VH-VL binders against Cytochrome b561 and DOMON domain-containing protein At2g04850. Designs and how they scored, part 21

Target 1, 131 residues: Cytochrome b561 and DOMON domain-containing protein At2g04850, of Arabidopsis thaliana (Mouse-ear cress) (q9sj74r43to173)
Amino acid sequence: QQASIAWTYHPHNATLDLCFFGTFISPSGWVGWGINPDSPAQMTGSRVLIAFPDPNSGQLILLPYVLDSSVKLQKGPLLSRPLDLVRLSSSSASLYGGKMATIRNGASVQIYASVKLSSNNTKIHHVWNRG
Below, E stands for the ipSAE of ESMFold2; O stands for the ipSAE of OpenDDE; V2 stands for 0.75 times the mean of E and O plus 0.25 times the DockQ between their complexes.

## First folded at step 9 (VH-VL; framework fv_enfortumab)

Design m6 (from k3 with heavy chain S33Y Y111S, light chain F94S; at its last look DockQ between E and O 0.06; V2 from the best seeds 0.00; counts 0 for: pae E 8.5 > 2, placed apart)
Fold by ESMFold2, look of step 9:
Structure m6 (fold): chain C 131 residues (1-131), chain A 122 residues (1-122), chain B 107 residues (1-107)
Amino acid sequence: as target 1 above (131 residues)
Amino acid sequence: EVQLVESGGGLVQPGGSLRLSCAASGFTFRDYYMNWVRQAPGKGLEWVSYISYSGSYTYYADSVKGRFTISRDNAKNSLSLQMNSLRDEDTAVYYCARGFLEWSYEDYFDSWGQGTTVTVSS
Amino acid sequence: DIQMTQSPSSVSASVGDRVTITCRASQDISDWLAWYQQKPGKAPKFLIYAASSLESGVPSRFSGSGSGTDFTLTISSLQPEDFATYYCQQADSSPITFGGGTKVEIK
């Protein structure tokens, strides 16, 4: 299975530009990517971007979250409280195959983000998951 | 409502030990970085230590490194600071402070306790 | 360690005055800076994060600006409850450090 990430760090303004590449495993599934300032093994405390289909239109939606300890990772949209977007400068998601692509098992997704970081982050744990 | 309540301060002689505690309520404690910040009488604020939300990472100001130990008990919603080999310059009000929960902002302190006073004297 | 230098150490002002407090970092900290208000005998109160973003419930007369090494806290029209000591804090690098404080006093 294939998940990958490409990134560029801009030290001038401490900005990380990144693209995460992942795949859906169902038409009603989700793909998430994020960073965890503490632990790579646990999702709690992760700042994540979740890509999933709009239940009514099937259109790809990307929303930011901070995961709390009550979050369950399972098939379907992963929900937590919406995040204040101050340090998430921009984000978007797209499917391989352009405008006509649909979310289904094996559909590839790209998640783009621009995130401002402090220099205290000498070690960044990235996380991803899908359901 | 977020509450942080410190306890364990008091009067000690140089070379003595104290353990400070901070009881947290009104939020999910295990999701936050926690800090100790102190303020000597008539002086400004000095950061002392932090602990990551899981407890996996700790860091200390040079002035206390090797003498103080920060810890947390996520089951009891408590933060602790074990202070050994206390010196006159450790005299201060000690505040328990919660890290700000935003992307990459855990090093700001959005909630503070009332403080507990530690006096190290003769 | 990043040294945070606040200026002035104190300022005398009247209700209604515009008050400006500066904070200088010893190295580029981007906008990783917070401001706190502390009244005598009380814990600090979080005012501003990311140099210019107001915390929820903070009056709009408070504003922050700056990036890099030079930062400013402005109170556009001083109110009686604003007489306090103000601290800046960098969040760019460990160890976390505060400025020395600026006391805003009644003139």
Scores: ipSAE 0.012, ipTM 0.613, lowest interface PAE 8.5, mean pLDDT 79
Fold by OpenDDE, look of step 9:
Structure m6 (fold): chain C 131 residues (1-131), chain A 122 residues (1-122), chain B 107 residues (1-107)
Amino acid sequence: as target 1 above (131 residues)
Amino acid sequence: EVQLVESGGGLVQPGGSLRLSCAASGFTFRDYYMNWVRQAPGKGLEWVSYISYSGSYTYYADSVKGRFTISRDNAKNSLSLQMNSLRDEDTAVYYCARGFLEWSYEDYFDSWGQGTTVTVSS
Amino acid sequence: DIQMTQSPSSVSASVGDRVTITCRASQDISDWLAWYQQKPGKAPKFLIYAASSLESGVPSRFSGSGSGTDFTLTISSLQPEDFATYYCQQADSSPITFGGGTKVEIK
């Protein structure tokens, strides 16, 4: 399974524009990309954008999630909430093939995000997963 | 000028509690992760804990997890460390250290306080 | 946890000497490495991140190099004010860990 990321950094305003490319593995699956402020490869602690089908309409939805220790310990349901630690200025997701595309195994998804970094920062720890 | 001033250190018996404080000035406090780093007498540096800019994210070294609690009050430019169930091995100079800017991910410490001494002894 | 091993633990040197301190990580940390200077009774002072000096107040005689697991701090010409203990620190992942330190002493 192939995943890739493209980005452009704008030094004048310290903005990072990125596009994550992933694929679904099922019609009811999910694809997530995010940033871990602590570790380069761990989902726990990450601030993620997860793309998944709307259970009612089947339309692609992108929502933010904070994956803290409570998620790992299954102390409660995973609820979408605004991202902390990450200065996310904008985000969106789209399926390859456009609005008429259907989420299925092999369906390609693009997650777009614009993040404002601190001055002189050129490093981030990004993570991704699917299910 | 960036200033960090620790206080609250002292002598305490094993099993006791102590609360350290760090007063910050000279920068936008809420824009930085803050850390506690300690140094036992004649020993090296040991990271203890950090807290995110809003206080919503905290992390602890295994050696203090479950016993120490880091917190901050951005309105007062204050960082705190509540230390419970203190042990002899917790004896150290405790430094308040400024971490990376919000959304920096440069996890190093560019500013340090003078430190406050904690002595745990029976 | 990532272990950071510094060598030597101490070094005796004279003013004008070239001093080299090594830091080895137990795993690949890319260039997520910082160096600090600490004088007796004082707090540590940030010197260099990776191979780039980020602190404007740090003299040019201090330089860092390395990537992956092996890193080096070099003082090209030791000055009287450079006698101190130096620490490396990995910033790759939690928990944050430091090297054991290298004391640069007067010969």
Scores: ipSAE 0.023, ipTM 0.652, lowest interface PAE 6.5, mean pLDDT 88
ESMFold2 (binder alone), look of step 9: mean pLDDT 91; pTM 0.937

## First folded at step 10 (VH-VL; framework fv_enfortumab)

Design q1 (from k3 with heavy chain S104M, light chain A50K; at its last look DockQ between E and O 0.64; V2 from the best seeds 0.00; counts 0 for: pae E 7.6 > 2, grease 20.6 > 18.9)
Fold by ESMFold2, look of step 10:
Structure q1 (fold): chain C 131 residues (1-131), chain A 122 residues (1-122), chain B 107 residues (1-107)
Amino acid sequence: as target 1 above (131 residues)
Amino acid sequence: EVQLVESGGGLVQPGGSLRLSCAASGFTFRDYSMNWVRQAPGKGLEWVSYISYSGSYTYYADSVKGRFTISRDNAKNSLSLQMNSLRDEDTAVYYCARGFLEWMYEDYFDYWGQGTTVTVSS
Amino acid sequence: DIQMTQSPSSVSASVGDRVTITCRASQDISDWLAWYQQKPGKAPKFLIYKASSLESGVPSRFSGSGSGTDFTLTISSLQPEDFATYYCQQADSFPITFGGGTKVEIK
C-alpha cells in the first residue's frame, strides 16, 4: 500500500491545500483520504473524500463522507451520511493518463482538496485507505 | 426519530451545584458532537459548551469556563453538564443540541431538546 | 469573539407579507451562517445552514442569502405559523455566537 501527500497550509485564513496520491487495487475499488478532527488512527468521525467508479458510467467520481460506526471501508459504496461540503472549498480527483485512463489494479489517482480548518485545532490527523 | 431529553434542572442557591443530563435516542450518539445552549428568561440564545464525538475536544463560553464541565458517556447515549459555583446569571433554560454533521465540524445545531430549567436564587 | 448583530429587533407584520431580517457579523465568516426559528416556550428549530441551504422539511417560503458579513432571511409570504423569534448563528469559529433575535409578531 503506497501513498503520498503534498500540502500547503495558509495560516492567514486557516486553509489547507493538498494533493493526495494513491492507487486503485481493483476496477471496482475505491481510494479514500480524509482527516479526523478528534483523534489519530480512528476511522469513526473521519471526514473523507472517496474516489470510485460511478456504477452506471464507470467515470471517476469523488464524494465526501463522514464515517460513522456502522461503516466498513471495503470495496463498494460506503454507508455514510453525505456532507453539504460547507467546510470544503474545492475538491477534485483525476487518474494518471488523462481522459483515456481507466480504473484498474495499479491505476494512479490524485485527490485534490482545499479545506478550511478551525483556528482552535492544533493537530491534524489524516487517514487513507483503499479497497 | 431523533430525540434529546434534558433533565436535572431545578432551584439552587448561589454557589451551589447541579448536574444536567441529556438522554439521546433515534441516532448513533457516538458519531455526533454535542452542545449545551442556554436562554435566560426573556433573553436570546447563548452557547455554553461543546464536546466532540469522542469527547477528546471540549470548548466553553468564557462566562462558564472553570465552573462548568461537559462530558459524555457514549455507552449510555448520554451527555452531561456539571455546573459548579452557580451564579444568578446562570438562571436559564438549558438545551441539549446535536451538532449538524458537515465535513470538518458540527457547527450547526440540527436537533434540540425541549430544555430543562435552572433557577439560581436565594 | 465574532459579534452577530440582528435587525430589526422586532417586526409587526400581517399574514401574506414579505418579511426580511438581517444579520451582520463583526468579521468575514464566508457563508458559515445558520438561521433558527423559536416559538414561545419551545426549543429553537433549525431552518437554514450555510447561509442559503434550506433544511429538510422547511417550507420553501423561507430563504437565506449573503456571504462575508451581511446576511438576510426572507419569508416570502408570511403564514400564521411563522410568528416567532428568529436567530442567526455564526459557524465560523469558537465561541459559537448568536444574533440577539428578531421577533416577528402579528400586526
Scores: ipSAE 0.013, ipTM 0.646, lowest interface PAE 7.6, mean pLDDT 81
Fold by OpenDDE, look of step 10:
Structure q1 (fold): chain C 131 residues (1-131), chain A 122 residues (1-122), chain B 107 residues (1-107)
Amino acid sequence: as target 1 above (131 residues)
Amino acid sequence: EVQLVESGGGLVQPGGSLRLSCAASGFTFRDYSMNWVRQAPGKGLEWVSYISYSGSYTYYADSVKGRFTISRDNAKNSLSLQMNSLRDEDTAVYYCARGFLEWMYEDYFDYWGQGTTVTVSS
Amino acid sequence: DIQMTQSPSSVSASVGDRVTITCRASQDISDWLAWYQQKPGKAPKFLIYKASSLESGVPSRFSGSGSGTDFTLTISSLQPEDFATYYCQQADSFPITFGGGTKVEIK
């Protein structure tokens, strides 16, 4: 699939800065990136950032979720449990083309996140998907 | 209502074994990490072991590593702690505690059982 | 391992008093600290994480503050039901560690 990720790790404070690059497949679609603390390559159980259009304004929204076992992949925005990502220092999303860009099939999105890693963990199971 | 009920505590001789169980209800068990935390008589709290939501990852305190084994059965909503080579210093009330993960692996504990007592004595 | 040093070990106070409990981490744990309340013969009860109460039954008189290595739990006006032992816990990394506890007892 059309996706990539860039990152910079800062050993002095165990902070990981990353940028995920994805592509929407529909105007009402979603693009998600996150970390699964248990199983690799699975969205279920992951702590994710989901990018999707605001139902009222159509503007790009980025929200954090816990994708529990009840969450199923769907074409619209995922319904899951909002969470306070305590180790997420910052996050943002933007469309290529700027603020005036519209979400459509083929629209490119970048999701930026800065996360604090455990001092005992240097391995991350990151996951992503879209719908 | 979230409920955690420990069982399996009792009196055992040094070097003996014991298996604790924790029955969970009132929430989707498979979506949460679980922990064991113990408290010796008149002492503070000591974290013992952690198991991830699917059981793929486990962690142990150095004081019990190699002797204790944490496991879970998500189909039965149960958590277990197999304790081998028990020592006098293992005497404590053992609590199962639900972990709250916000992003990474580490937890705080939002719900606790009432505990089960383990006494190691000759 | 991260050591959590809690102080004082005990404090005598009266109803209505302001009570402050401190917890010091051996290294920077950001704001990843939880507080628990334990009454005699009962299991610990979660109070505050990251200076915010996530329990609907936790009164507003309880508040947490601090970041890095120094943290405080404050009871603004002690009530009769608040006499208990309080523990801090770091949620930065494994192994998870607790403070030694602070017993709040009646003067």
Scores: ipSAE 0.113, ipTM 0.776, lowest interface PAE 3.1, mean pLDDT 88
ESMFold2 (binder alone), look of step 10: mean pLDDT 93; pTM 0.953

Design q2 (from k3 with heavy chain S104M Y105H, light chain A50K S53R; at its last look DockQ between E and O 0.63; V2 from the best seeds 0.00; counts 0 for: pae E 10.0 > 2)
Fold by ESMFold2, look of step 10:
Structure q2 (fold): chain C 131 residues (1-131), chain A 122 residues (1-122), chain B 107 residues (1-107)
Amino acid sequence: as target 1 above (131 residues)
Amino acid sequence: EVQLVESGGGLVQPGGSLRLSCAASGFTFRDYSMNWVRQAPGKGLEWVSYISYSGSYTYYADSVKGRFTISRDNAKNSLSLQMNSLRDEDTAVYYCARGFLEWMHEDYFDYWGQGTTVTVSS
Amino acid sequence: DIQMTQSPSSVSASVGDRVTITCRASQDISDWLAWYQQKPGKAPKFLIYKASRLESGVPSRFSGSGSGTDFTLTISSLQPEDFATYYCQQADSFPITFGGGTKVEIK
């Protein structure tokens, strides 16, 4: 039920490395994590990474989105525009249990991201959700 | 159709103040970061200031920091630049520029207004 | 601050010529680089982003390349409407900075 995040900031190249830890609640579900470069007064503009199963292969997919004012974060992960995170250097997701692991209720997922912070801003507001 | 229309330019003496406005239409203004970029006569482009989509974050070029204030009104689809303590080197055409959102590259400028001219002269 | 150095400052060329403009960053900016076209009395026009990606509606005779510190804009076959000044712009760090411009003129 619980979610957590670990992060390391590298000042020499202004890079933030993150690992978000979450769990799926269904075999057709999703887990998302992201940041909002503005204060959390609005949800618009959140840059999110959504992990979910490929409907054809069942493989874990990780896709980036920017949420606009017409789309709620807590509803379907494919309603937002598919965009990269702000200055995303790399991203990946993995399931605990190796390549034989499947998405199911209680399956653990790690979402990794490496983000170059524009203007050397080290303050972030993060969001996450699942469905 | 995306439109950005600047206004408020004019002739002003050194040490004076001026307020520029930019009226936006044809897109959801509150979803985009906005910038001011200027061009002195016969010179290249110089970025002046940035404001995030909500207005919570602002950045300034060192040459204007402490003298210029960027702001936005998302209810009125307008961007503003308050310019105080104006100097001869502030003479330029000032452009309102929209931050580019494709690939989350907000630091590019995909739409520009036609500019408004500020002249600082004795 | 990241300095952007463009060369040449101007070039004289004929319709149909291949024109290459260079831009050098004072530090590694990966591929966070854009190109703009500006005609006299007009606002700049967005051409290329991420060093090599062509903006929608820009003719395919324009192309960009490079990463790190060295970048190029190429016009493969110059057309009459391409006589303009071209600017590069880094998007790696605030403050945002532009190159000094390259004027492409009729010879």
Scores: ipSAE 0.007, ipTM 0.619, lowest interface PAE 10.0, mean pLDDT 80
Fold by OpenDDE, look of step 10:
Structure q2 (fold): chain C 131 residues (1-131), chain A 122 residues (1-122), chain B 107 residues (1-107)
Amino acid sequence: as target 1 above (131 residues)
Amino acid sequence: EVQLVESGGGLVQPGGSLRLSCAASGFTFRDYSMNWVRQAPGKGLEWVSYISYSGSYTYYADSVKGRFTISRDNAKNSLSLQMNSLRDEDTAVYYCARGFLEWMHEDYFDYWGQGTTVTVSS
Amino acid sequence: DIQMTQSPSSVSASVGDRVTITCRASQDISDWLAWYQQKPGKAPKFLIYKASRLESGVPSRFSGSGSGTDFTLTISSLQPEDFATYYCQQADSFPITFGGGTKVEIK
């Protein structure tokens, strides 16, 4: 799997700027990145940003979810609860190739996020997956 | 319907111990962080302790750190608070409160029990 | 720790009055602020989160505003069932802290 992450932490305001790089495996697929506030390496329980194609336009969209215990890893888009991103300052997603790019197997996506971390927490458990 | 029911309160002497319980129902307990919040007679609200959804992380107010232990049993939908070395200032109604589930943030309290009374007195 | 200061500690008002309660944080907490209502002998009730988001089922006469350090809870037209004590709470960081409370009493 081709995935990577770049980040910059700002100690003065406890803000983490990050960019996750992933790859789709199908035109109807999804790519997700997030943080699990409890478990170190599980999608379940994570606060995740999911990138997937808009069913009407086919354009890339990015939505926030909490993956509760009822959500299991599967092929295809994950169903979970959309939530407010209280500690998320900003987020966006883009395909390589810009607006002309289409979601397909091998399509590269970037997920950008700026999150404020707890002042007493210097460790985060990030997770990612695709389907 | 979300329900939280506290129990275990009572009268105890200073230096004594007490174990509070909170029975949860009406929601998927294992998906939510839980908290204890207390209120001394005629006083305001004071956060006591937090436990994450799996129990892997706990936090305590400085006033109870080292004396109180929060725990949970997700299989039984139960939350507990073991209180040791109790002091007069621990006298309060103790509420269990569910963490409001929000992205990267669960530190609001959307549901509360009716509370259980702890009285520390000689 | 983040200290939350509410004012006033008590306010006398009549039905139909506009009531405003303020809460000040000792440091910038962005919009991570909640409001609760508590009636005598009852558990607190969740009213507002994220400074201005109204919890489901809460009457629209309640509103919250502010960011950073200064926040306000407003009841546009006080109803008989609104006489209670109100608390603000910061959700920025642990330890979680509450304001001292504001008792809204009947004039």
Scores: ipSAE 0.224, ipTM 0.815, lowest interface PAE 2.1, mean pLDDT 90
ESMFold2 (binder alone), look of step 10: mean pLDDT 93; pTM 0.952

Design q3 (from k3 with heavy chain S104L Y105E, light chain A50K; at its last look DockQ between E and O 0.58; V2 from the best seeds 0.00; counts 0 for: pae E 8.8 > 2)
Fold by ESMFold2, look of step 10:
Structure q3 (fold): chain C 131 residues (1-131), chain A 122 residues (1-122), chain B 107 residues (1-107)
Amino acid sequence: as target 1 above (131 residues)
Amino acid sequence: EVQLVESGGGLVQPGGSLRLSCAASGFTFRDYSMNWVRQAPGKGLEWVSYISYSGSYTYYADSVKGRFTISRDNAKNSLSLQMNSLRDEDTAVYYCARGFLEWLEEDYFDYWGQGTTVTVSS
Amino acid sequence: DIQMTQSPSSVSASVGDRVTITCRASQDISDWLAWYQQKPGKAPKFLIYKASSLESGVPSRFSGSGSGTDFTLTISSLQPEDFATYYCQQADSFPITFGGGTKVEIK
């Protein structure tokens, strides 16, 4: 699937700044990116950020989730409690195309995140998907 | 509801060994990191050890490194702490604590067991 | 290792009083700070994470604030069930460390 990522790692405080680039495949679709600190290319146990249109306003929203073993990321956004993330210092999402951009097939999205990793773990495994 | 039940505490001589167990129920154990935290009589809380949800990563307090080994069995929903070369300062109530399930939040403890008492007596 | 210093070590207060407890980290920990409540003979209870986020089911009279090195737990109006020992905990780096505790006692 079409995606790319740019990142900068700051080893002195174990902070990863990143931007994930993806595209929507429908006006009601979603784009997700996340980290699995233990297991490469695994969705179960992943901490994910999902960008999708607000069903009321159509505006781009970004929500955090933790995936468990019983949930498949093939359908709709997942909710987790609480929405505040401890290791996620900041996050945001934006569409390409300026103030008039809308979510549709081929619309480009950026997901920005700044995350703190364990000071003893300088390797992470990231995951992404869309629907 | 979330339940954590510790066992395996007791009286042991210095230099001896004990193995603590924590039985987990009411949640999907394999999705959570787990910790041991101890409290000496009349004293504050001291973090002892951490294990990641898959068991791939472990961390230890300096006071127990090389003597204690944390492990988990995700098929049996159990956490263990093997304690070797026990010392007087290891006397404490030992709590099993679940890592808070948020983005990389395995360092907070949202549920605790009732504790099991370890007494190291000369 | 990050040292966590709590103040005061104890406070004597009455039902209805406002109580403020402070916690200082030996280095910048951003907002990676939790608060716990412990009653005698019981396990600690999780109250606040990320310095200011209230855990579900915790009464709204509890609040947390701070970032960097200085943090505060406030109980706006003490209730009888709030007499306990309170601990802060940094979640910035291993090893995980707790403050020494603050005992809130009946005056």
Scores: ipSAE 0.007, ipTM 0.619, lowest interface PAE 8.8, mean pLDDT 80
Fold by OpenDDE, look of step 10:
Structure q3 (fold): chain C 131 residues (1-131), chain A 122 residues (1-122), chain B 107 residues (1-107)
Amino acid sequence: as target 1 above (131 residues)
Amino acid sequence: EVQLVESGGGLVQPGGSLRLSCAASGFTFRDYSMNWVRQAPGKGLEWVSYISYSGSYTYYADSVKGRFTISRDNAKNSLSLQMNSLRDEDTAVYYCARGFLEWLEEDYFDYWGQGTTVTVSS
Amino acid sequence: DIQMTQSPSSVSASVGDRVTITCRASQDISDWLAWYQQKPGKAPKFLIYKASSLESGVPSRFSGSGSGTDFTLTISSLQPEDFATYYCQQADSFPITFGGGTKVEIK
């Protein structure tokens, strides 16, 4: 359950640049990071970026989701509503080890995100999980 | 089909109180932020209040801060607006509007009710 | 607070005309701008967010453009059902604010 976050906040444009570091626990697993706009440290209800292997190519993909109340945590990729992240200016994911790295138990993943915060927002409730 | 139905509007004297309600159906209410937006006769739209999906966060326009209270009951799929110390300038059609579910709740409004009329007059 | 200024306040046009409505924000709001259509006696209807419509039934003649402080709603060929009042709204931060509206009326 070891994970870390690095960030840089830019006050002049209220942009938060993030890098989340997580680890897969299986070849068909998922790693997610996001923000819950309403409650602390709760995955359900969060706006998240989920990293998982493409079923067709095996390549790492990153997709945005809203984890609504119907979402159940499971080992496989979460089924939720894909959405445009209104305040997400950019996002990407990469495996440690480069393009040739494969998703497996212990594989390290980095999720990058650039989010613009409201001018009065100095606190965010970030969440993460894996399966 | 998403539906929002406002009620509770009426005539009230300045300084009086009124409670508006919005009944939601056709979607998972607890997953969406909700808003009140009003429109004075012959005027434009004015955002009034916001409440997050669980009710943990609320925001108000300066014009109503301290007088209006937004709340929700997710078990009953209902949104409310308690309006106290009403003023003539509060006269308007009040709409409940669903926040579009995206990254953060500071968003736009994809569905609107038909509105309920509040008239403040002596 | 972010002020939204629409222009013109009203425009007279004929069916088939190209209509352009402008919205200016008092500060940079990126592309977080929505447009609404309101007909007399009716509730506002969501039209466009950023540059694309997310509502089914919104004709392709409606388009949005702009980023930063200057935004435009364009109706490429005005139809009879398009006569209405249009509002822009910033989704950047609270308090949420609307433009003053633009009434598109028949010439």
Scores: ipSAE 0.042, ipTM 0.719, lowest interface PAE 4.8, mean pLDDT 87
ESMFold2 (binder alone), look of step 10: mean pLDDT 92; pTM 0.950

